# VHH binders against Nucleolar MIF4G domain-containing protein 1 (NOM1): the designs that were tried, part 29

Target 1, 198 residues: Nucleolar MIF4G domain-containing protein 1 (NOM1), of Homo sapiens (Human) (q5c9z4r362to559)
Amino acid sequence: KKHVKGLLNRLSEPNMASISGQLEELYMAHSRKDMNDTLTSALMGACVTASAMPSRLMMEHVLLVSILHHTVGIEVGAHFLEAVVRKFDAIYKYGSEGKECDNLFTVIAHLYNFHVVQSLLIFDILKKLIGTFTEKDIELILLMLKNVGFSLRKDDALSLKELITEAQTKASGAGSEFQDQTRIRFMLETMLALKNND
Short names: E, the ipSAE of ESMFold2; O, the ipSAE of OpenDDE; V2, 0.75 times the mean of E and O plus 0.25 times the DockQ between their complexes.

## First folded at step 21 (VHH; framework vhh_gefurulimab)

Design i3 (from d3 with S54T; at its last look DockQ between E and O 0.84; V2 from the best seeds 0.67)
Fold by OpenDDE, look of step 21:
Structure i3 (fold): chain B 198 residues (1-198), chain A 119 residues (1-119)
Amino acid sequence: as target 1 above (198 residues)
Amino acid sequence: EVQLVESGGGLVKPGGSLRLSCAASGRTFSRYTMAWFRQAPGKEREFVSAITYTGSTTYADSVEGRFTISRDNAKNSLYLQMNSLRAEDTAVYYCARGIIYLRDAFDIWGQGTLVTVSS
């Protein structure tokens, strides 16, 4: 555990190969279950903080997960994803005063960017947020689109179109629930811009 | 419990064609990546082709240009059109269902169907 945390603390783009190699050796020397638990715990501790994690550092951590997912086995990414989703559900339901939710969303976005998860997950999440359609939901939708919007358009244009339709429908009925509709408009404009971009 | 059942295997001459089918149980077939694998005698199981929920396809280098993977979501069916078959294509072919949301991960398998390419 201490060793894994130490490796993550030194994680950077130049030493990614070295660190991933060392983690692979640990997977060979220990049980997969123990390593998955240890690694996931360390990653969650590093990535899910009350403050917004620097984007570069977040990308490096999720990239490491992707590398290990493809070199060690699918259980690495699967185990981490499960933890991320579970944590997100908990925080989303009960609320958070910090940036934990944002960090988790960013993690999911990069798991998609680095080919660990499919676009289906992103769309299911976005649909869920459109369903509840709160100010926080809109913020999270915008965060996700900022990180993966173009990729979603390329990967699944049909789902994006359907998502926009659903968002428009919700927006049309939300006039009395929002004091400021500027964020709603910005979200819709962002979605439409993505849709219309080849 | 989700089940996959392959069919369409058989004996074919080199240069011939064969179409494999896989029938999947369950109600959410359209949400899953599906794939074909094969295992020749004395060899390890190898990836052949996959099709995502969006219809995006991938192929092993050894079958690229000869095999075509497709799906019919209304019928919960996966297909593999195999053209220009070679002796080295002889194997048991397995249908596989991907793990939801994950890329390049499969956890449900059929019983397999034997394809024999011989003169």
Scores: ipSAE 0.785, ipTM 0.886, lowest interface PAE 0.5, mean pLDDT 95
Fold by ESMFold2, look of step 21:
Structure i3 (fold): chain B 198 residues (1-198), chain A 119 residues (1-119)
Amino acid sequence: as target 1 above (198 residues)
Amino acid sequence: EVQLVESGGGLVKPGGSLRLSCAASGRTFSRYTMAWFRQAPGKEREFVSAITYTGSTTYADSVEGRFTISRDNAKNSLYLQMNSLRAEDTAVYYCARGIIYLRDAFDIWGQGTLVTVSS
C-alpha cells in the first residue's frame, strides 16, 4: 500500500511511463487481488475526495487506470469501475458534502474519454439525473456534458437525442418550481448545441 | 446464471459458407457488446468480430469482407455469417459477452462450436 500510494503521489505526465512500469512490476510480483484492492483504494482516495482536485492531476490518475487496463489486464478497469459505481450509488442514497460528487463525475468522464467505459454508463447516469431534476442534478449534467458531450454525440447520437427530449419534457413540467430558470435554459441550450454540432 | 451456447459449426469445403448462432440467457442481452473469438489448435484465442449494444461492428482484418456479425435482441441471439471459408478459418469459435459499461472487455464465454474447413 505505502509504495503504491507513494507512486501515485508522484504521478505526472512526464513520469507516467516510469510510474506505470513500476506498477506493472508490482503486479507481476504480487497477487492480482491484492494489487487491485490496493490500487483502487489509493486511486479512489486520491481522486474522489470532498475537496477539489486539480483537473490535470485527476486526468493523469485516470489515464494511469487506462494504461494499466491495457497493459496489465481488464481486471484493473473492472475493479476500479466497480468502486466508482458503488460510490455513485452511495452519493445518491446518502448524499455528499463538498466536491466529492463533482470529482466522481470528472473521474467517470475521463474513464469514458480514455476508452475504459462505454457511453451506456454516461447515458444511464444522465437519465437518472434528469429523472430527479434537482438544481444539483442540473449542475452535474452540465459538468458531464462539458467533458464528454461531443464524444457522446459521436458514439450514440440517437440516445443523445432521446435524452434531450426527456430533459425538455422535465423542464416544461418543472417551470414554476424553480426560483431561477437560467440554469435550466442554459442546460437545454447546451444540449441543443450538441445535437446541432455547435 | 447467464449462459452462452453456440451452434452451427461443422465440416465445410473451402469457399463454402456457415452460419454460427449463439443463444444467450438473461434479461438484458441488448445492453451488452457481443463478440466472436476463435482458437485454432496450438494457437492462442483470437478476436474475430464484435457488435456493440448500438449495433456498431468491428472485424479482424483476416475476416473482414467475408464474415458478417449480427444480433437479434428480441431472440437474445448473436450470429456470425461466414462466407468464402478457407482452411485457416478452421477453429473452435466462441461467443463472448462484454462486461457491462466496459469497452473491449469480455467475461462470459460459451463452450465453443467447431468449424472445420477441408476438402
Scores: ipSAE 0.450, ipTM 0.728, lowest interface PAE 1.7, mean pLDDT 84
ESMFold2 (binder alone), look of step 21: mean pLDDT 85; pTM 0.868

Design i4 (from d3 with T52Y S56T; at its last look DockQ between E and O 0.90; V2 from the best seeds 0.71)
Fold by ESMFold2, look of step 21:
Structure i4 (fold): chain B 198 residues (1-198), chain A 119 residues (1-119)
Amino acid sequence: as target 1 above (198 residues)
Amino acid sequence: EVQLVESGGGLVKPGGSLRLSCAASGRTFSRYTMAWFRQAPGKEREFVSAIYYSGTTTYADSVEGRFTISRDNAKNSLYLQMNSLRAEDTAVYYCARGIIYLRDAFDIWGQGTLVTVSS
């Protein structure tokens, strides 16, 4: 629906309450399936693009999901998360051009920071990236840790410690495959700083 | 198909203790958030306690300090130790399993076990 897209195009911090309220009314007036399909499609189209999205704008779109998830129902967050996970699997398996993967990771980070998803999702993704350990994987790990690292330590320090051990083991065995070890070293330093600092 | 079956409810005096159990069927129990909810007659179902995949626990203010949630992942079992029981704790207690990855969202529920706190 063009109305949902119109609301999202106008979304900003000052009008968040108004736009979320209008979407809540639409949820009460229409099929929940149609609303979830429409909202998720519009949000994915706005947030997961080939170009880099301004950090604040993406945050505002994901915050809207969190608000509706809590005010309308958990099906809002569940439906959006399903689309996000499917898109992640597709991008990871077949690759993508441009910034789609970076944008998707930022969406996932915001879903975690806004209490829609658990740290388990973040750790599952990070472990997958450590397992494949490509140059792009290193950059995505750094992107995620920048956005959620402190929260992960507060939430589950033991899982973070285990992740760091896995990364250290993988880095020791994968050194010859990388052209430049600087990013691997920086990743490990970033992980250790998160473990040790408050 | 995942099923949750509660047991351990019964009649106890104020100040007494009970231990509730919830048996879960299926695999990968350890990756899910598990929780207890309760519903007194004529009231809405309310949150009691949750335990996350990490072992971190949360409690409703009304039960904190008196109830302890725990789980045994090897036995696919969830437990609620209820101490210092009060009449206001009288309710049907439900075991719930979280939707994977979602925070504090539950979609699989047991049939409930009745706890009555009365003289």
Scores: ipSAE 0.477, ipTM 0.749, lowest interface PAE 1.7, mean pLDDT 85
Fold by OpenDDE, look of step 21:
Structure i4 (fold): chain B 198 residues (1-198), chain A 119 residues (1-119)
Amino acid sequence: as target 1 above (198 residues)
Amino acid sequence: EVQLVESGGGLVKPGGSLRLSCAASGRTFSRYTMAWFRQAPGKEREFVSAIYYSGTTTYADSVEGRFTISRDNAKNSLYLQMNSLRAEDTAVYYCARGIIYLRDAFDIWGQGTLVTVSS
């Protein structure tokens, strides 16, 4: 546990290969289950903080997961994803004072960017947020689109189109529930811009 | 329990064509990536083709331009149209279902159908 944590603390682009190699050796020396638990715990501790995690550092951590996912086995990414989603659900339901939710959402975005998860997951999450359609939901939708919007358009233009339609429908009925419509308009404009770009 | 059942295998001459089918049980077929794999005698199982939930397709280099993967979500069916078959295409072909939300990961397999290409 201390060893894994130490490796993550030193994680950077120049030493990514070395660190991933050392983790692979640990997977060879220990049970997959134990390593998955240890690694996931360490990653969650590093990525899910009350403050916003620096973008570069977040990308490096998720990139490491992707590398191990592809070199060690699919259980690495799967186990981490499960933990991320579980934590997200918990925080989303009960609320958070910090940036934990945003960090988790960013992790999911990068798991998609680094080819661990499919666009289906992103769309399902976005649809769920459109369904509840709160101010926080809109903020998270915008965060996701900022990180993966162009990729979503390329991967699944049809689902994006359907998502926009659903968002427009919700927006049309939400006039009295939002004091400030600016964020809703910005979200719709962002979605439409993505849709119209090839 | 989800089951996959392949069919359509058989004996075919080089240059011939064959169409494989895979029937999947379950209610959410359209949400899953589906794929074909094959295993020749004495060789490891290898990837042949995949079709994502979105309809996007990928192929192994060895079958690109000759094989076509498709799906009918209404029928919970996966297909593999194999044209210009070669002796090296001889193998047991397996249908596979992807793990939902994970990319390029599969966990459910059919029993396989034998394709023999011989003169």
Scores: ipSAE 0.813, ipTM 0.898, lowest interface PAE 0.5, mean pLDDT 95
ESMFold2 (binder alone), look of step 21: mean pLDDT 84; pTM 0.860

Design i5 (from d1 with R97K; at its last look DockQ between E and O 0.87; V2 from the best seeds 0.70)
Fold by ESMFold2, look of step 21:
Structure i5 (fold): chain B 198 residues (1-198), chain A 119 residues (1-119)
Amino acid sequence: as target 1 above (198 residues)
Amino acid sequence: EVQLVESGGGLVKPGGSLRLSCAASGFTFSRYTMAWFRQAPGKEREFVSAITYSGSTTYADSVEGRFTISRDNAKNSLYLQMNSLRAEDTAVYYCAKGIIYLRDAFDVWGQGTLVTVSS
């Protein structure tokens, strides 16, 4: 609804508690399904656009999800995550020319950093990107590692080691197919630094 | 249909040991965080321990050092080894299944198994 979009447009760190409280009241006054649909749609519209989104603004919107997940109920985070995963699958499968994929990746990274989602989601996504191993995939891997790499090592060092092995194998087979192998080498160096706690 | 069936509860003397089991079916067990909760009569249900899909464990302060959570993904089973049992550990113990990808959120619960610690 227009009211939910208005609240999200005004969202900032100083008014986070007020806005989350107003959303909580709306949850009490309307069906949970209608509120989840409305909130998720508004958040996706604000955060997953073709244009790049300022880093701080993205973080605040995802932090709101984390707050409501704890104050209203886990269905808030679950509903939002379902929409995020569906949108990622669609963009990845059918392509996108804007910043939607990058923005979506950043949303997922923040959901992980704010303890809404487990590392398993991150590893599932990274494994898919390593499997296809395109130039865009390499840039998305680097984007994710920049945002969550240290946390991944702390949560599941073994899975990170397995990812690095898979990436090394793919890189060894890609020499003549890439015009610029510098990004592949940088990705591998970044992964090794994370493994070694550098 | 997702099901969790606890077993291994019973009567045990203070200082004794007991091992709880939870048989899981209807989902890919290895991909989910699993947990134990307990509820004493007249009290709210409280967290006991959790083990993630990757094997990382957490414990409530009241049981750390005495209880050990483990899982056997080949048998779709979750375990709780309870040592040095005290009267305060008397409760119905529940197995819980995490929601895929979500942290610290649980959506399916077992029927519970009673653990009584008394002389």
Scores: ipSAE 0.449, ipTM 0.735, lowest interface PAE 1.7, mean pLDDT 86
Fold by OpenDDE, look of step 21:
Structure i5 (fold): chain B 198 residues (1-198), chain A 119 residues (1-119)
Amino acid sequence: as target 1 above (198 residues)
Amino acid sequence: EVQLVESGGGLVKPGGSLRLSCAASGFTFSRYTMAWFRQAPGKEREFVSAITYSGSTTYADSVEGRFTISRDNAKNSLYLQMNSLRAEDTAVYYCAKGIIYLRDAFDVWGQGTLVTVSS
């Protein structure tokens, strides 16, 4: 546990290969279950904090997960994803005062960017947020689109189109619930811009 | 219960064509990546082709340009059109169900259908 944490603390782009190699050796020396638990715990501790994690550092951590996912086995990414989703559900339902939710969303975005998860997950999440359609939801939608919008357009233009339609419908009925419509308009404009960019 | 049932295998001459089918049940077919694998005698199971929930396709280098994977969500069916068949394509072909949200991961397999390419 201390060893894994130490490796993550030294994680950077130049030493990614070395660190991933060392983790692979640990997977060979220990049970996969124990390693998955240890690694996931360490990653969650590093990535899911009350403060916003630096974008570069977040990318490096998720990239490491992707590498191990592809070299060690799918259980690595699957186990981490499960923890991320579980934590997200908990925070989303009960609320958070910090940037934990934002960090989790960023993690999911990069799991998609680094080919661990499919676009389906992103769309399901976005649909859920459109369904509840709060100010926080809009912020999270924008965060996700900022990180993966172009990729979503390339991977699944049809789902994006449907998502936009749903968002427009919700926006049309939400006029009385929002004090400021600026963010809603910005979200719709962002979605439409993605749709129109081939 | 999740179930995959392959069909369409048989004996075919080199250069011939064959179409495999996989009938899926027990899960929301349209939400999953599906794939074909094959295992030749004395060899390990190998990836042949996959199609995502959105219709994006991938192929092994050995079958690229000859095989076509497709799906019919209304029929919960996966297909593999095999053209220009070669002796080295002889194998048991397996249909596979993807793990939801994960890329390139599969957790359920059919019993397989035998394809024999011989003169």
Scores: ipSAE 0.847, ipTM 0.911, lowest interface PAE 0.5, mean pLDDT 95
ESMFold2 (binder alone), look of step 21: mean pLDDT 89; pTM 0.903

Design i6 (from d1 with Y32W; at its last look DockQ between E and O 0.88; V2 from the best seeds 0.00; counts 0 for: SAP .674 > .668)
Fold by ESMFold2, look of step 21:
Structure i6 (fold): chain B 198 residues (1-198), chain A 119 residues (1-119)
Amino acid sequence: as target 1 above (198 residues)
Amino acid sequence: EVQLVESGGGLVKPGGSLRLSCAASGFTFSRWTMAWFRQAPGKEREFVSAITYSGSTTYADSVEGRFTISRDNAKNSLYLQMNSLRAEDTAVYYCARGIIYLRDAFDVWGQGTLVTVSS
């Protein structure tokens, strides 16, 4: 409970092995359900806030999830992912305070980069954002591609190419509705660079 | 209801071949990572091979080069071609479905099909 929050507050790359080991011991001493509920709640509280979170600190928290997912069991990653997806759905539909959406997208990107989730999740999210194609959606697409674009190309270049084609088509149709085309152009340039292995 | 049903197991001599099949129902097969696992008597269940929704494959070191995983999304079927079989390959082979979006995590299992490699 309070020990889990204390461990997460002290988390850093040099002590990752010690912190993960102590959490493994707690998993052995308590019910898996209680530990998953406690860990997920503490991680969501630390990572998904209205304030921007330091990039390295966010990465370290998500790396811990990846470690425990592989050492304790798949239910760790599954439980955390379920909470992340529910939070994403709520934030995307109803909006959020400040940087919560950006932080959540960064968490998702790290889950993918640390091999907790498959690229299918990333593509499903990006396709939804391209479908709605708002100013905020474009910024979120850029945020995600910054964090995972190269990995996506390595994993499934064909799906990435199809996504880029869909974005180009949407941009052509939406040009008359946007006052400032600069961010759309930058998004398309970023996608082209990924396709051309730049 | 989500179901996985394996078939194709049997008795085979060392050096022989078998082809396992897994019929899937109750879910959109093409969007899911699928895998084969096996369990020999008195041993823990172990990973054999996986194939992702996009067709990428992974093999345990002990079977790489001898086993080939494949899928036919139109038939909702997963396959394992096993060549150059050895006595150590004797096990119950299980078809498994990955947890959606998760890597290396499986939550639906078939009942298994027995493969015996013996003279």
Scores: ipSAE 0.449, ipTM 0.727, lowest interface PAE 1.7, mean pLDDT 86
Fold by OpenDDE, look of step 21:
Structure i6 (fold): chain B 198 residues (1-198), chain A 119 residues (1-119)
Amino acid sequence: as target 1 above (198 residues)
Amino acid sequence: EVQLVESGGGLVKPGGSLRLSCAASGFTFSRWTMAWFRQAPGKEREFVSAITYSGSTTYADSVEGRFTISRDNAKNSLYLQMNSLRAEDTAVYYCARGIIYLRDAFDVWGQGTLVTVSS
């Protein structure tokens, strides 16, 4: 555990190969279960903080997960994803005062960017947020679109179109619930821009 | 119960064509990435082709341009059109379901169907 945390603390782009190699050796020397638990715990501790994690550092951590997912086995990414989703569900339901939710969303976005998860996960999450359609939901939708919007358009234009329709429908009925509709408009404009971008 | 059942295998001459089918049941087929794998005698199982829930396709280099993967969500069916078949394509072909939300991961398999390419 201490060793894994030490490796993550030194994680950077130049030493990614070295660190991933060392983690692979640990997977060879220990049980997969123990390593998955240890690594996931360390990653969650590093990435899911009350403050917003720097974007570069977040990308490096998720990239490491992607590398290990493809070199060690699918259980690495699967185990981490499960923890991320579980944590997100908990925070989303009960609320958070910090940036934990934002960090989790960013993690999911990069798991998609680094080919660990499918676009289906992103769309299911976005649909869920559109369903509840709170100010926080809109913020999170915008965060996700900022990180993966173009990729979503390329991967599944039809699903994006349907998502936009659903968002428009919700927006049309939300006039009395929002004091400021500028964020809603910005979200819709962002979605439409993605849809219309080849 | 989640189940995959392959069909369409058989004997074919080199240069011939064959169409494999996979019938899926027990899950919402349209939400899942599906794939074909094959295992030749004395060799390890290898990836052949995959199609995502959105219809995006990938192929192994050895079958690119010759094989076409497709799906019919209304029929809960996966297909593999194999053209220009070669002796080295002889194998048991397996249908597989991808793990939901994960890329390049599969956890449900059919029983397989034998394809023999021989003169």
Scores: ipSAE 0.487, ipTM 0.783, lowest interface PAE 0.6, mean pLDDT 94
ESMFold2 (binder alone), look of step 21: mean pLDDT 89; pTM 0.903

## First folded at step 22 (VHH; framework vhh_gefurulimab)

Design ko (from d1 with Y53S Y101S L102S; at its last look DockQ between E and O 0.01; V2 from the best seeds 0.00; counts 0 for: pae E 16.0 > 2, placed apart)
Fold by OpenDDE, look of step 22:
Structure ko (fold): chain B 198 residues (1-198), chain A 119 residues (1-119)
Amino acid sequence: as target 1 above (198 residues)
Amino acid sequence: EVQLVESGGGLVKPGGSLRLSCAASGFTFSRYTMAWFRQAPGKEREFVSAITSSGSTTYADSVEGRFTISRDNAKNSLYLQMNSLRAEDTAVYYCARGIISSRDAFDVWGQGTLVTVSS
């Protein structure tokens, strides 16, 4: 655990190859289960903080996961994803005053960006958020679209179109629940822009 | 080897113009979103502009209307035309290869080129 944490603390773009190599060696020397637990725990500790994690640092951590996902095995990314989603769900349900939810959501976005997860997962998450359609949901939707919108359009234009339809439908009925409709409009405009631009 | 190399930086007076270039190699340039970032002394690296593979562009509010991002896929090159430069534009400018979107997902970076705006 201490060793893994140490490696993550030294993580940077220039030493990514070295760090990933060392982690691979640890996977060879220990059980995958133990390593997955240890690595996931360390990553969660690093990425899920009350403050917003720097974007570059976040990307480096998720990139590391992607590398190990592709070199060690898909269980690495899957295990981490599960932890992320569980934590996200918990925080989303009970609320958080910090940036934990945003950080987790950003992690998911980058997992998609680095091909650890497929677009289907992203669309499912977005659909769920559209379903509940709170102010926080709108913010998170916008966050996701900002990070992966073009990729989603590229990967699955049909799903994006469906998502927009759902969002529009939900928006049409939610006018009385929002103090300010500007964010809803902005979200819809963003979605439409993505749809119309390849 | 995937590589990005920036050029074109230098000293310029306020109100002046400068054009940065980024030469890409080792990957299919035309398939990627490309972006410019900058980092001023003592500050965090910030997004400047991005251009998608389809040619869609986005800009930071601070440079909107003054900077223009463009690309030449035949030359594997990214450009940043900077007009009406200000002192606050002083920074090391980096080109980056985007994985997906306009601002937050980039995996390849150049070494940077210094732009100094001073009277």
Scores: ipSAE 0.000, ipTM 0.229, lowest interface PAE 13.3, mean pLDDT 90
Fold by ESMFold2, look of step 22:
Structure ko (fold): chain B 198 residues (1-198), chain A 119 residues (1-119)
Amino acid sequence: as target 1 above (198 residues)
Amino acid sequence: EVQLVESGGGLVKPGGSLRLSCAASGFTFSRYTMAWFRQAPGKEREFVSAITSSGSTTYADSVEGRFTISRDNAKNSLYLQMNSLRAEDTAVYYCARGIISSRDAFDVWGQGTLVTVSS
């Protein structure tokens, strides 16, 4: 376990191939279950913190998961994603003092960008957030669009158009329910820019 | 509407071969992990094989070396080439679309196609 945490603490783009190779060797030398449990626990500890994790650093950790998902086996990504989703659901439902929810949301975005997760999951999450339409939901929508908006348009422009229509309808009905309409307007402008840009 | 339709099942003798097809419609096929599962009478549905959007494949131990999964994204089709068939391969075979790139997260299933291996 301490060895896996040490490898993750040193992780960067220049040493990605070396660290992934060492982890692949550990997968060959130990039980698959023990390695999945250990790797997921270490990654969750590194990425799910009360402090906001820099997007670049988090991206590197999630890229490692994608590499192992494709080189070792699909169970690697599935085990990690299940942990991420369960933790996100708990934190979203019950709240948290820190940035754990945002960090977990960013992990999901990177899993999509690295082809571990399909765009359908991202659209389903965004549609749920539009349906509940709270201030936190608006901030999470903006965070996701910042990380994956371009990719979503390229993958499924029709679903993006449908999402924008739902958001426009919800914003119309939300009138004065919010204390500040500026973030709603910014969200809509961001969505429309994504739809219309080449 | 999202649809998966399997075909190619039938009766074959032990040692024979079949090729199953799954036609997909109503979604962007190339972006999804696709899989084959099977269910024999009186048994739990079990994983057979999966292929990711990037083309990486996974097989259950019982079929590895005998079955080959493939996809044709231009034709929105998933295939399972089954060789050296055994009586134990008798089952209804289902294609499935993944919500995520894993064996456990599939949201759309076909109706199934029956494969019977018997003398």
Scores: ipSAE 0.000, ipTM 0.158, lowest interface PAE 16.0, mean pLDDT 79
ESMFold2 (binder alone), look of step 22: mean pLDDT 90; pTM 0.906

